# Miniprotein binders against Enhancer of translation termination 1 (ETT1): the designs that were tried, part 5

Target 1, 377 residues: Enhancer of translation termination 1 (ETT1), of Yarrowia lipolytica (q6c872)
Amino acid sequence: MAKRPLGLNKANKSKKKKLDSAEKAEKAVAKEISPENDESAEPAPALTLDADEEDDMGQLESLYKNWTSSERDSPRILHGVVHECDSLLQKAKGEGLPARFHEIYAASLLDLAEFADKKKPVKKKKVKSDDVAPETSDMFVDAALERVETGLEQYPEDAGLLFVKSRALKQDIDEKMSAVSKEERKETAKKMISQLNKILEVFKLAQKHASTVTPAQLDVVEELIELSGALESVVKQSDISETTLVACEKFYNEILASEKDENTVKKAHRGVGTCKMIVADSLLDLLDDDDEDNDDTVELAKKNLKAAIEHFQKSETDEDGEFMVTLAETMIQYGNLFETESDDQKKWYGEAVKRLRQAQRLGVGKYDEMILELEDD
Key: E = the ipSAE of ESMFold2; O = the ipSAE of OpenDDE; V2 = 0.75 times the mean of E and O plus 0.25 times the DockQ between their complexes.

## First folded at step 3 (miniprotein)

Design a21 (from Ab, 16 letters changed)
Fold by ESMFold2-Fast, scan of step 3:
Structure a21 (fold): chain B 377 residues (1-377), chain A 103 residues (1-103)
Amino acid sequence: as target 1 above (377 residues)
Amino acid sequence: SDERIEELKQMVEELRDLAEELSKTGDPETVRRLALAIMLLAFEAQMLSEHGSPETVRELLEAIEELAEAIKEMSENGNPETIEQLEELAEKLEQMIEKLSQE
């Protein structure tokens, strides 16, 4: 039987892309690469606006949309959004601001944390002076939590605010995990499991009150799945991810049943596919535990991988080479569950090769050796 | 750039206004807004200390120094509930000054 491919590259790729984005943002500010001023750089008005409250929120929505529709590689837009939020807060003296104001404000503070240095454990003789600055990231997370709590005091059932609270609490766990020494990591992760349960409660409440969900709000679901897997791998406790996956998959399926926005629907399909793929991977890890029961486990893994492929195909686009690689990897895992050189195995390896070749044409990477192995049999 | 340093000077002026509101009202919402403004300024100050021109760093340093002095004066005349918060703010600005000076 062919060796099972590793799907781990996606996590490393996402992390590298985020780090590259932060470095690019710092370089852009330092070098003044952009000749244009930040649109939000205008000083806060001294007088109360004569315009509608809707006009103020419309302007804030427009500024925030510039961020969410961008490559998200420059914090300048976020600085503008935060400045506009502060201006509106000054005019309103904290009263009459809608839930959406607090949501945008908190989300922007949370996104700014990604551009700031994270806390790192101190090492006696290997400490660089640059390592002294990592406190700013956790300060943004703390500010985001305070802002979302202020909003929830006024709007306790607002789905948007509850989704941002879930993301902020997840990021708080990440900050705490990055701040501890290697020796303390497992003990800290055990303590963070109770915090994850609180996040799941907030997420379920957000799900209950959600009437319309944006693609950006669905990011919290992916982050919860990633966090549960990371904690499970450190603690080596097998029920954490299962509980999270059940909640998240249910939410994605509810979105698929009710939502009509094409981008939100595509993102939900990718989400269901990812949940199914993770379930299949867990089942495959059990294949060597009991020989007599392996056939049932293999059939269940096949069902989950086939469902994952079908959902992924509904979200596939000709220009998304990175996702084509993810789909190809899933197809290879599925093909590996069939008899060597069977028609079914050849079919799914062939479908995977098509995606890998297209990804290469789009410049995502080189897969020549893998393609050769898949086509050889 | 000249535009970027003007943006940062505006942030310093906003921080000054918020500190003055805090000294008069002691309002928790003002404290929250001050904490946010300080975080944004600290982030920009660090980036400039690492990557900015000496001229740009100097102009921002002067603005932060003036703000620190103003807030110390406010802390001398504040009510007991706001004095500690204003002193903490001044201490944080002194830390930013130290960072910018270590260019």
Scores: ipSAE 0.000, ipTM 0.340, lowest interface PAE 14.4, mean pLDDT 72

Design a22 (from Ab, 16 letters changed)
Fold by ESMFold2-Fast, scan of step 3:
Structure a22 (fold): chain B 377 residues (1-377), chain A 103 residues (1-103)
Amino acid sequence: as target 1 above (377 residues)
Amino acid sequence: SDERIEELKQMVEELRDLAEELSKTGDPETVEELAKAIEELLEAARDLSEHGSPETVRRLALAIMLLAFEIQMMSENGNPETIEQLEELAEKLEQMIEKLSQE
């Protein structure tokens, strides 16, 4: 019996490689350093605004929407949003600004961290006394946290601000872990576990106060699951990942019980499916050919994989090739738990082949050899 | 082992009864969270009784930990006497899981 997931490591590796390529989609944005002798300076490109010209918040919302609806591959739009926020702060003298202002400002600062250098440059070489280092990712994360706290002081139960806080605290953990030496990694990871627990509390509070939840606001939940695994690998504690997984699955289930937005519901189904798949993988990793409980473990793994497949199918779209590969691999893993050449195995291998062919048509990889293997047996 | 599983189910039902008493005096949102944690614990206990394995023992342990967290949150919003009874039952459940975690 083949109980090892086929291609799961390749799919995760391919997805990470594709994300890394997207993050490097542009060589460093060439900022014009040359002093231009403007005789007829072309006005800076204007972003599309769908709001009333005199409505400050409406204009900011439209500007931010240009970012959230874009491919998010250029920091230019974010710099525009931040500059507009600074202008509104100056105009209002920091007073009378709504929670949404602080949310957009903090979220934009946080998103800019992803485009910034990871660390302040080391000035061990001879440098001029007036040389100013560029702004770094940790500085943007710190600025985002300061802004969200400023908003929460005025609007302590605002769901939008609480969602941004949970994301900013997660990115703060990433910055702390990436900045620490190998010798300090374990001690730092132990401290970050406490912060992870705090993030889970903040996210839970955000959901309680939210009337609706966007797909983007759920992004941090999957990141927290991945982070808990990474921290566990450093500190060798199995309860960290398990505790986080239970909490995160609960967050997704609360969306499924109350949310009506199709995209958010779809994301929550994918989240629950991923949680079920992680449980199944853990169960199968514990499988020992000499263990008398193998049959019970296999049945529990089947139950979790079947639930994962059902949730994934409810979130399936014909255009998401990366997800089709994930669904196909889950179907293959499930099929592997049935008797060789049984009707059940053939059914699930057949369903997997359909998804792999579609993913291949969408250009997310080559699966010809895997398809051939699944169809021959 | 069968006797321990029956004791576990009885303790979970007692927790449910105490949560119903808290619903009359406590903060509605905190009471709802406590009720959800108790329902999860009931499901985990049933799963253990039907599918005894290290994984179902771990699921039950996680459910108890979540219950303990909700009881701690309740300490700021509910009747102190009922909260003390909930804490005592949660500790007994934790001790029972420690004994059941034998492979």
Scores: ipSAE 0.000, ipTM 0.136, lowest interface PAE 23.3, mean pLDDT 74

Design a3 (from Ab, 16 letters changed)
Fold by ESMFold2-Fast, scan of step 3:
Parts: structure tokens; sequence; C-alpha cells
Structure a3 (fold): chain B 377 residues (1-377), chain A 103 residues (1-103)
């Protein structure tokens, strides 16, 4: 009664072909393909597709889907994907692989970085060869970037590869910032600001070439907003947070204008709401200073919080208790800007209470004391 | 860290219990400041559970500063044992927030 890993046998059994049983046919295809350049990068695709090549990519897609559809708790699925990619790369020696191959390979290497050990503090290791398997998180990020660049050399405008590149470049900043000494932090942060600006351009290009955008591809936008705040905190003499926020809000608005996937649209609404909240929080922080236009600042903060609430409401689901808490907090912040015990304040506190009660029913936490305080006001 | 967020939420509940005890003998104005600081910590902890942004960590640090101010104002007229427990809990919260900021 050996217990099988969760999900491996239930997630899509279209993975029916044994790789080893097709090994001879795959090698024959690879041997018949002559590269355009003897010493240069992998040759352009030959435009010859057969059932074995389609089955191999189909098997890879199915294996990768097991990862993306799982709880993403086990790196074993990712190691399986990477192993399959390595096998396909060896068999396709002299033949161009599709953009999707490079995308899956790079994404899997990048996801493995989350499960890998961090760099050792005393000695920095630089591994830039395909001959050495990655062992640390920074090595996996480096491998992912190398794989994305290999794919982009052949498919320079592929949206999927560009989205993975933006995520990998963001993770590269995280690795570099976590690896530096306190004394090096400010100088490293200044260099990372330039890289963040490059990521914004890469993401913009990815959106331009994308026919559709998944919620997962939008994850990096929120991470860039958070990263820009962290970098600006270290540098203290930059408008990078404001510049990043403006760019990211535009990315979300482009999704709202063109995307039809319901989950992506909901994520974009949450993104715009978050951008509006950050603007409001910045405005309210100015009230701690001697400000002559406090009334104008409060009104602008109200406008941004109201817009945040409207966008958050368009992304509401009855099952997302954690988000109900975020929405409730935004409603409370908005209510706090009205006169004590005014009808407006009571309205927004009441709306917040509804979301907090819903979050409690979903098991997110206990808010009974907070609810009583909001209702007693 | 999910475990640290859960510890933070538990510490907020301990602060609420201490505030309830102080409400029986303390100055009403100071007790209200303490309750508001606790409420702010609760909201920041909830936001952190949603996402661990630098802004959320900043809100937690601001909330702990307000908590410390309320404790200091209460120190002259509150139960010394309860005030000592509040100061100890505030110190533990500060250490936890510092650990979260390094992640």
Amino acid sequence: as target 1 above (377 residues)
Amino acid sequence: SDERIEELKQMVEELRDLAEELSKTGDPETVEELRLAILRLAFAAMELSYHGSPETVYELLQAILELRKAIEEMSENGNPETIEQLEELAEKLEQMIEKLSQE
C-alpha cells in the first residue's frame, strides 16, 4: 500500500506515451536535420512536424499542467518537467524546438528556485554552464534567464517567453538584494532600479504581442509594485515607486480594455484597486506633515479609496475570505475620512462589517470584537 | 511566514485581553488610545495575511509605535503588573515585525 504523491495519477492521463519507446524515432528526426549554422545557436525550426514531435510536446504540456493545476507544494513534478525538457533537448540536437518548449522549461526552472537553498554567505558561486545542474535559488534563476534568452533568440516576439522573462528578471533582483551586505545594499538597489525599468518595458512588450493573458502572467505586476517600494525605501531619493505604479496601472487597464478571460479581468480589477489604495495611503501620509491643502488632500484620498472599493467589488467572490478582509479594510479607511457618526461613515462601516462576517463564515479569522467596535460607533 | 502571521494574530488577541483588564481601572482616554492602536495592529496583521508588501510592514511598525505611546501614557495611572505585561508583549511584537521585515 505505497501512497502515491497527491495529484500525479489524477491530473490528466493524456500522458500515455513512454518517452523511451519513442527514443529511436526522435533520434532519427534529430539526425536528419542539418543546422543552418555549424557553430551558432540552435537552428530555426524546419517546419516539419510529425506525430512523435506532437506527442512529445503534448506529453510535456500534460506534465506541466500537473504542476500548474496542483497546490504547487511538491518540487518533484517540476524536476520531472525539467528532466523531460532535458531529454527533448538532447533528442532535438540540430532541430529547433517551439517557443512553448523554452517557455515551459524556463518557467519550471524559475519555479524550482522557490524550493532551492539560498546562496552560502562566504563564497559566491557562478555557474553559467548547461553542464552543471542548479542547486541554489540564484542558480535556478540564472538557468531560467539563459533558457528564456535561448528561446527569444529564435522567437523574439513570443509573449509567453517575454512574460517568463519579466518574472525571471524580477526574481533575479530579489536574489541579488538578499545576497548583499548591509554596506552594499544602497548601491545594489540603485542598479536594481535600472533593471526594474527594463522589466516594465519587457512586460509592456509581452502584453503588446499577447492574444490573451493569464492571471499567473499578471502576478509579476503586483510584485513589481511591491519591489519598487522596497527599492525606494533603501535609496530614499527616487520616484521609482510612483513611476512603477503609473506603468502597472496602465498594464491592468489594458487588460480591462481587451481581455475576455473572467479570471484575468478580476485580477486586473484587484490590481487597479490596489494601485488606488497605495495612492490614497501616500496622500494620507502627507497629512502627518504641515500641509495647507489638507481638505483637498482628504478629498483626493476619498476619490482614490472609492475607486479602489469599486474595482475590488467587481472582483468579489463569495469564496475568497482573505480578499473580503482586504475590501473591508479599504471600506473602513474610507469611512474614517467622514465625520464621526455621519450617515456616510455608518454606511461604509456597515459594508465592511458585512465582508468581515463573510470572512469569518469562511474560516479566515475571528473579527467579532472589531465588528462590535464598528457597529457601536 | 504563515506561522509568524498566526503568532502575530494571537498576540493581538492577548493585547485585547490586557486592554479589557485595564478598562476596569484605567483612564478612559488612555484606554481608548490603546484600543485604537490594537485595532490598527489587527488591520495591519490582516493585510499582511493577504500579502506581505513593504507597505504592510510599515503599517505594523507605525501601529507598534502608537501602541508604545499609549502604554507610556497609561504607565502613570494603570496597574503596574498589567503595564509590564503590555510592554513585554509590545517588545515581542516589535521583534516579530523586525523578523517579518527581513523576509
Scores: ipSAE 0.000, ipTM 0.107, lowest interface PAE 22.6, mean pLDDT 74

Design a4 (from Ab, 17 letters changed; at its last look DockQ between E and O 0.27; V2 from the best seeds 0.00; counts 0 for: pae E 15.3 > 1.5, pTM O .559 < .8, copied fold)
Fold by ESMFold2-Fast, scan of step 3:
Structure a4 (fold): chain B 377 residues (1-377), chain A 103 residues (1-103)
Amino acid sequence: as target 1 above (377 residues)
Amino acid sequence: SDERIEELKQMVEELRDLAEELSKTGDPETVRELLKAIYELAEAARDLSEHGSPETVERLSQAILELLMAIFRMRKNGNPETIEQLEELAEKLEQMIEKLSQE
């Protein structure tokens, strides 16, 4: 199976043709952006690289910082970090190591899973994990989980370890769902829904004990939303997608209430906006069913899209062309819900055009056809 | 502003009473979400009375949207009369929050 840890979106439920333009714009942006050489990634501060500690933990922090500040396209730095962790573990025999050691070790093992091959189709004997280095993605995830639990036994309220645990448990679900047979898929998905609920509790506990939250620590929240949709598509009777979305929106709102780091706050605004868009899409999907509440449903969808736009605008920057396309798509979806040729529709299509033109100027895609369509009567 | 904040607090208490009435017959999960939205709205209103920040008005707008979504989910299985009362109260709260955002 593919390495991409994404679930399937609901397909072809809505017959809304007006939103095709937004979908095309998003697809074009995704195709043009290379994740391997993402030079738009935030540059590592020079001062962060100048951690001159001679002690073992200071050296480990410096090595790990090289990974987190890199393009993350090569596992070489991670192998170096893991080797240093193995050396420190052997030297200390597991005693006197701080929570941060276990966090870095577990996070590095988990990140190595992204570079490892998936489990081979040939049956393998389960061997003692203590004597065998991880070779496959699932082995690295298992090693990361074992390491984070070892750290949590000693430091049960450490936010960093709890954040890594939530990410590792999510990756564990991905591995299990990728490996399961068609016959066992529904039963496995039911078990994974239980694990997803456990991840939500772990993330909530991590936020409770965190003094600050980094943008990277919030990455799992978006992934949980996507995963919940994929699981619900298999277990149709479940409401896991809606309950996960509500919980994740609350996580973002807690960041907005307390966090002062501009980048984390910006990420949280984008997260809330995305949650509002998903809610609006779900409401619009209900229009395929003939019911008398269609007008009320459309108005509720409009309220959610307007909230999404407001949150997205608070996270907008003049240099982020990819996000300008996302904002433009939301504005187009919102405009589509107003009467054709109305002043409101023209306003929001106009706002979308401004973002699409700026995205083109920044070189993130070509939207000439879309712009013409939005400007034409 | 003080008069409007006090009216907001009174509306939140009326919402709480309606949610408590629904807890007698409604789906436990839906009632739980409704109570969460009311709690967030009450917290935001309390913070507004103490600190009056633009951020608090944004939290109120978020809470009212969550309330509207909870009410929408209850339409399928809830008491129609109580749902209508909740919708009317939510609309009044939305209008009050909109006026607060203009100040």
Scores: ipSAE 0.012, ipTM 0.572, lowest interface PAE 8.9, mean pLDDT 78
Fold by OpenDDE base, look of step 4:
Structure a4 (fold): chain B 377 residues (1-377), chain A 103 residues (1-103)
Amino acid sequence: as target 1 above (377 residues)
Amino acid sequence: SDERIEELKQMVEELRDLAEELSKTGDPETVRELLKAIYELAEAARDLSEHGSPETVERLSQAILELLMAIFRMRKNGNPETIEQLEELAEKLEQMIEKLSQE
């Protein structure tokens, strides 16, 4: 009894024969169905899942909630979720499953990818036919994408599926960048940068169909910013204007304009601040000691760092020591752009030192040497 | 080739020293990823000195990508000067690897 690998639907290579059947069957059957005004468009009966299907979905939700509420240190619960998804898929014969089923299944496959071995660049070792190739992270991400696409075929406007699609597409970039050869890395990175913009479009579509955006959903946008900067570094593109960063900044500003949830607003301020910081860093990286245009670039970097600090200060919390470090660093960078020993430099270094000392009190890092350096200036 | 391999090893040691500095101030997980990437760089630099294979150059290039990703994550949480120095070193490493791949 060959144990089918759990969750990996073997893509049945159904050879879709290109049936060339061109036949233009024109049949213009003009049936004049009379315009009877029957106003009783009964809302399409909500597919009342049979009571057994409701209980099966309730069990799946409970299992998934147990996973999401766990420390997520072991794939054991997650294998239980995927196994229940496979069971439900078999019972339903792949039909009549709710959007939430496809969401949970796809999300759980993405979470399983984090525990899976990364695809090593395949040395052409003749894998003997009988060795079940180990399930690699890319295979779970591919299976998650297929599952989300299957859900979206039935529920194209489902926000949950669209959010999971955005996450899956992001994770597919991570997998592609991990598996790319040196020679193809720069070209692959350029392709991936173009995909980041599409992921943000999927995310915006999800947001449009959602009543609220969760903080965990915003983490995907944060990861897109990180991935954008990393891919831009690989590509060595100086043109920030068409970047995912600018699109993400606009997205966060749209959240700041519409959202009232304090945590979501704080995350959106962090996101804008991060985009401004990366823009400032990229401007500073373009400085050439022999360039006469350096002054304008430095002023533009100053403007972005100042805006970053202003956004970060709005998102600052007394419990987040890691973020206090980020804010301190941004303050140091901004201070570095002032004249040495200037009142402005001393001010910003002094504000950084306050945050570094607070982070240390929270048990985040040791900055005693850096604090001394910033106080001795 | 030998001089560039020795330069590569020296740069990996500088990255290691910077990663030890970051271990005092940075996120432990990101520091672990950085240290892993540096270790893979050091192994690949060693393998280059022994075998000079295209596969080793590919491993170096992958370790630099992982390093850049770790540095970028650390820009959120780590000493800016140390990060800038790591980025400059990563860029110099990339240029060295590019030169090594053309030989």
Scores: ipSAE 0.000, ipTM 0.204, lowest interface PAE 14.6, mean pLDDT 71
Fold by ESMFold2, look of step 4:
Structure a4 (fold): chain B 377 residues (1-377), chain A 103 residues (1-103)
Amino acid sequence: as target 1 above (377 residues)
Amino acid sequence: SDERIEELKQMVEELRDLAEELSKTGDPETVRELLKAIYELAEAARDLSEHGSPETVERLSQAILELLMAIFRMRKNGNPETIEQLEELAEKLEQMIEKLSQE
């Protein structure tokens, strides 16, 4: 079998894929000035002694929306959200708060973890009367889990809380793996692999109660797939992770069957395509270990790559240059499995070049040398 | 042990060279995470050579875990020869760190 090893770096980060690009020319909705410009906080105004609880939640919702619509490159708005959550908790004097309060509080704590140091000291120093331990990302994730469980005690089937719980549980695996000692590393990874399907079940329960799912909420499923592969690398065993990949693909197909929102459907197509691509990669890794007399393995890899391309094509947009590179890489891998200089190989290399050029026009990467190699026949 | 520490430091420098090759076409955020893991390994290796302690060996072990996870996240970025070299070098480092933890 004739193959050319043409490949690209892929950028599919699970935690920093949000809209945090160097965007300019969108200051028309300059709502950024109101909450951020309060440099000198006045957290104790002698006003509204008996404030309406619904107005307080309205204020919290507005502040949280400022965060979710912002560039998210600084924790300043998040600190404001948490401060308002603490204020509302004090005003309630331990009385019941709505599920949405707990959801916003927990989600904000999770987002704060992104700004904290992920590395834990080997020897933990407990807080003493004269010492204050550094705030670490695991502490924020633990606080978020406590908050979501507090909310779920009162609202056990609230979809918003369950979505946040799935996010927090996934992030908790990352934090535990970052903190664990070498002696416990493999056993901890094995335990975390067994938790992956449970996290997916929490997500599915949230989707069931919401009767829908947004593209942003689906990020958790993508992160579970990526985390599954990362944990496999630590354990050097793959049997458990296969069940997570299968479960995630099945879930994406269920979304495709039930959801009507165009952006959610596109996200699910990317999910199925990613699952198919991972299966093909695993099959091709087997080919690297043995003689190339595995025609059945190559044909199965071709089938999965073709299906991945079909799903990816249904989810293409003109504005996502990083995805164009992902699709181009998949097309190159597929083309590599055809006979050298065949019409099929040239077709798929041509399709890949088309996407690489588009990505370059969007400022994503430099592919001139690879384009030349792909068109050098 | 001192010869092993010096070899460990040289292997970390080789990791930097390989990561630099990947940065030519890689996603800046993904390469940043890989470089961060490599920098933490380098810091721990330097601390081990100056202040040999069980805590420093533990930091090396955690840093190699983070490196392995970062390499896995990079494996879809499409330079199999460079990724394979990174993986092989990281596995050799893991074995060396394990030997140090047993001494």
Scores: ipSAE 0.000, ipTM 0.289, lowest interface PAE 15.3, mean pLDDT 75
ESMFold2 (binder alone), look of step 4: mean pLDDT 72; pTM 0.659

Design a5 (from Ab, 14 letters changed)
Fold by ESMFold2-Fast, scan of step 3:
Structure a5 (fold): chain B 377 residues (1-377), chain A 103 residues (1-103)
Amino acid sequence: as target 1 above (377 residues)
Amino acid sequence: SDERIEELKQMVEELRDLAEELSKTGDPETVEELSEAIRELLKAAYDLAEHGSPETVLELLMAIFRLAKAIEEMSENGNPETIEQLEELAEKLEQMIEKLSQE
C-alpha cells in the first residue's frame, strides 16, 4: 500500500520556520558586514553557508546511496531522501542548489511511483513537487518531470538530469498507456510514439554530456526497445521499432567505446547482444522452408547471432543463471542454422548445454530434457 | 564501396517501380518479383556490411526488414495503404544509402 508519509508536513513546517529565522539572520549579517559588491565585504559568512550546503549535499548523497545499494524493496529510504530534499529546497529557497540535488530529488520521486497505488487516479494533470505530496504513481511521475525541468532550466547540459528525464518520460508513457480506454488506445499510442522519439533525443544528449554512465542510467535503453514494439503493435503502420533499435544499439556501442566501469560495460554488451538477436529473429522471419534463395538471409542471421553470442559471453558472470539461459537459447538458435549433426552444430549445442547445466546449479530451472535432446542430435 | 552503394540505389529504385506496378495490377507475379528484389537487397547489404559503418549498415538492414514485412502484408491484403507504406520505406532506404555514400 502506497500512502503519503505521516508527519512530513510537520517536519516541513518546522524546517520552514527555521529557514525563515536563518534568512533573517543572513540578511542582518549581509546588511551589517557585506554590502552589495563591497570590495571590503566579509566573505566568511557566505563561505560558511556554502560549506553547510555542501555538508547537507553530502548527507543527501549518503542517504541516496543507501537506496541505490539496497534491494530497493521498501520505500522508507526514498521517503527519507525526498524529505531531506524538501528540507534543502526550503533552506535554499530554490537557489544555489546543484544539478545533483535536482537529479536525486527527481529520481527518488520517480522511484516512489513504483510503490504508489494506481487505483485512485488524480484528475489534476501535473503536480508541483513542492506544493502537494503525490499519492498515486502518475502524480509521482509528474512531480519527477517537473523537478527535472526545474533542474534543466538551471543546468541544461547536465547528463544526470537528462538521464533521469529520459527515464521519467518513459514512465510517463507507461502511465498514459495504462490509463486509457480501449477506444482511445490507438490515438494515445500515436502521441506516445512522438514522446518516444523525444526520449531517444534526450538520451543521446545525455550521453554527449556524460563523463561516465552507470548501469542504472542505461536501464531505460532496453525498456525503450520493448516499448517501441508494443506501441508499433497498436498503431501498426509505423517504423518506430526499427528506428528505436538502431538508436539503442548506437547508445550501447558508445558506452563500449568510452566507458571503463565493468558493470556498465557488461550491461552494454548484453544490450548489443539483444539488439543483434532482434535483427537475427527479424531476418529469420523472412525465411520460407522450401526456398533455396534463403542462403544469404541465413548467413546474415548467422553473422548477427554470432555477434550476439560474442557480446553475451563478454558479459557472462558465474552467478547470473537467468542470463545463462538467455545465452544458451541464443547458442541453440545459432546451432540450428548449421547442417544437422555437423561439427559446428554439435559445438554450439555443447556450449548451450554447459550454460543450461550452470543455470540448473544456480537454481534457475530444470533443463534435463532439453539437454538430453541437444545431446541426442 | 561506392559501386556497391550505386547497386543498392538501383535495387531500391527497381523495388519502387515494382511497388507501383503492383498498385496498378495486383499481379501475383509482381509480388514474387518484389520478394526476389528483397532477397537481392539483403545480399547487397551483406556485401556492404563487410566494409561499411556498422551503425549505418544496421539501419539499412532494419529498413530492408521493414520493407519485406510490408510486402508480405501487401500480398495478403492488397490494400493501398500498404503500398504507401512500401513507398515510404523505399524512400527511407534511399536516405540510408545516401548517408553511406557520404561516409
Scores: ipSAE 0.000, ipTM 0.362, lowest interface PAE 15.3, mean pLDDT 74

Design a6 (from Ab, 18 letters changed)
Fold by ESMFold2-Fast, scan of step 3:
Structure a6 (fold): chain B 377 residues (1-377), chain A 103 residues (1-103)
Amino acid sequence: as target 1 above (377 residues)
Amino acid sequence: SDERIEELKQMVEELRDLAEELSKTGDPETVLELLMAIFRLAKAAEDLSEHGSPETVEELSEAIRELLKAIYEMAENGNPETIEQLEELAEKLEQMIEKLSQE
């Protein structure tokens, strides 16, 4: 008699197995179409007779690519990238290494910080770092910053290095914020706002020198937006999020104007949409039922939510269930700003329901109650 | 050339030694040396499948099978975080053996 629950469990296991096989097939296809290494891609007839035939950088790129194409949940690949970097550094005695070497080395040290033990909040803790090998997250961040500076001494206008510097400085803020007691958090956050402004200047310089933008570089923009919001929530009376959002939105718009790569364009559209949503949420937080000026705030919130939806729709894919939920939530917030049972409200609730149903079909979650509420009066 | 054949045999032997070390220690640093060695072997296997002699292809295939066995043994004894990565690497190596045998 209880066979139905067991059969349902088998169906769920079969669904997970099908999703795993589809993911594996996608990874196999992605690996097949991945860019060729310099040595493999280069035409043999164009080779210089006196060229260095060592494929050291090609091997480092391949190893690092395994990390960037992975789920980034295992530090073992990063330890090998660092080991290979150390080997190349010894072989070259620190000379003749390209900007990309310093970028990969610094980025890997920075990523390792996420897997290392964090510095605990302690008043008046004097950290003496005469140990050469990094063991804690703050030590890995410091090592990454040193490596980036070494690279920038040789390649001061390299966009890749400048983007890694921006990210390393952001993680430095995270480390300093986590290292202080609750009583010192507000004072430390005020000091970190100054550092955030310096990060924005480094980021602006990276934008100026970037000829090609990668998805990883766009991730830095998203991290800066998150950091500015976190700092503002601690300080309370600050406009740092607004300043950061303006700078980041400008960058995304410049990418949209110049970039032709479809994946990068879609990611930039998601970025603009996120900026617009954050602005709208801030505006909606200011709404008070007793305020006669609510109409102006509501119209501005509507404008930002509509822009967010349009940018999100340009980046929408049929297979990204998590993003469909985000888009549906944005559509619901927008619909909520129209008169109850209006044609506009029904339209946007209807669009949201379509995305929630598709997300359920993709196995993201269960939204039956929300769908019923959105469809019924 | 005979020199290239010997280099390929040495490369395969290095991969086997690294896989055996990994199966005994589970050392994260050894995993990466193994990963680099696998990339070198993959490149060499592709070159052999296009231009290699039957004798060299057979010897390389046998050495790759031994390496694959050692990697599977590591997957049984390794940390949960590395098991899936080792299985993916073992599968790629198996596909290379199949490519070589089809030649």
Scores: ipSAE 0.000, ipTM 0.126, lowest interface PAE 24.6, mean pLDDT 69

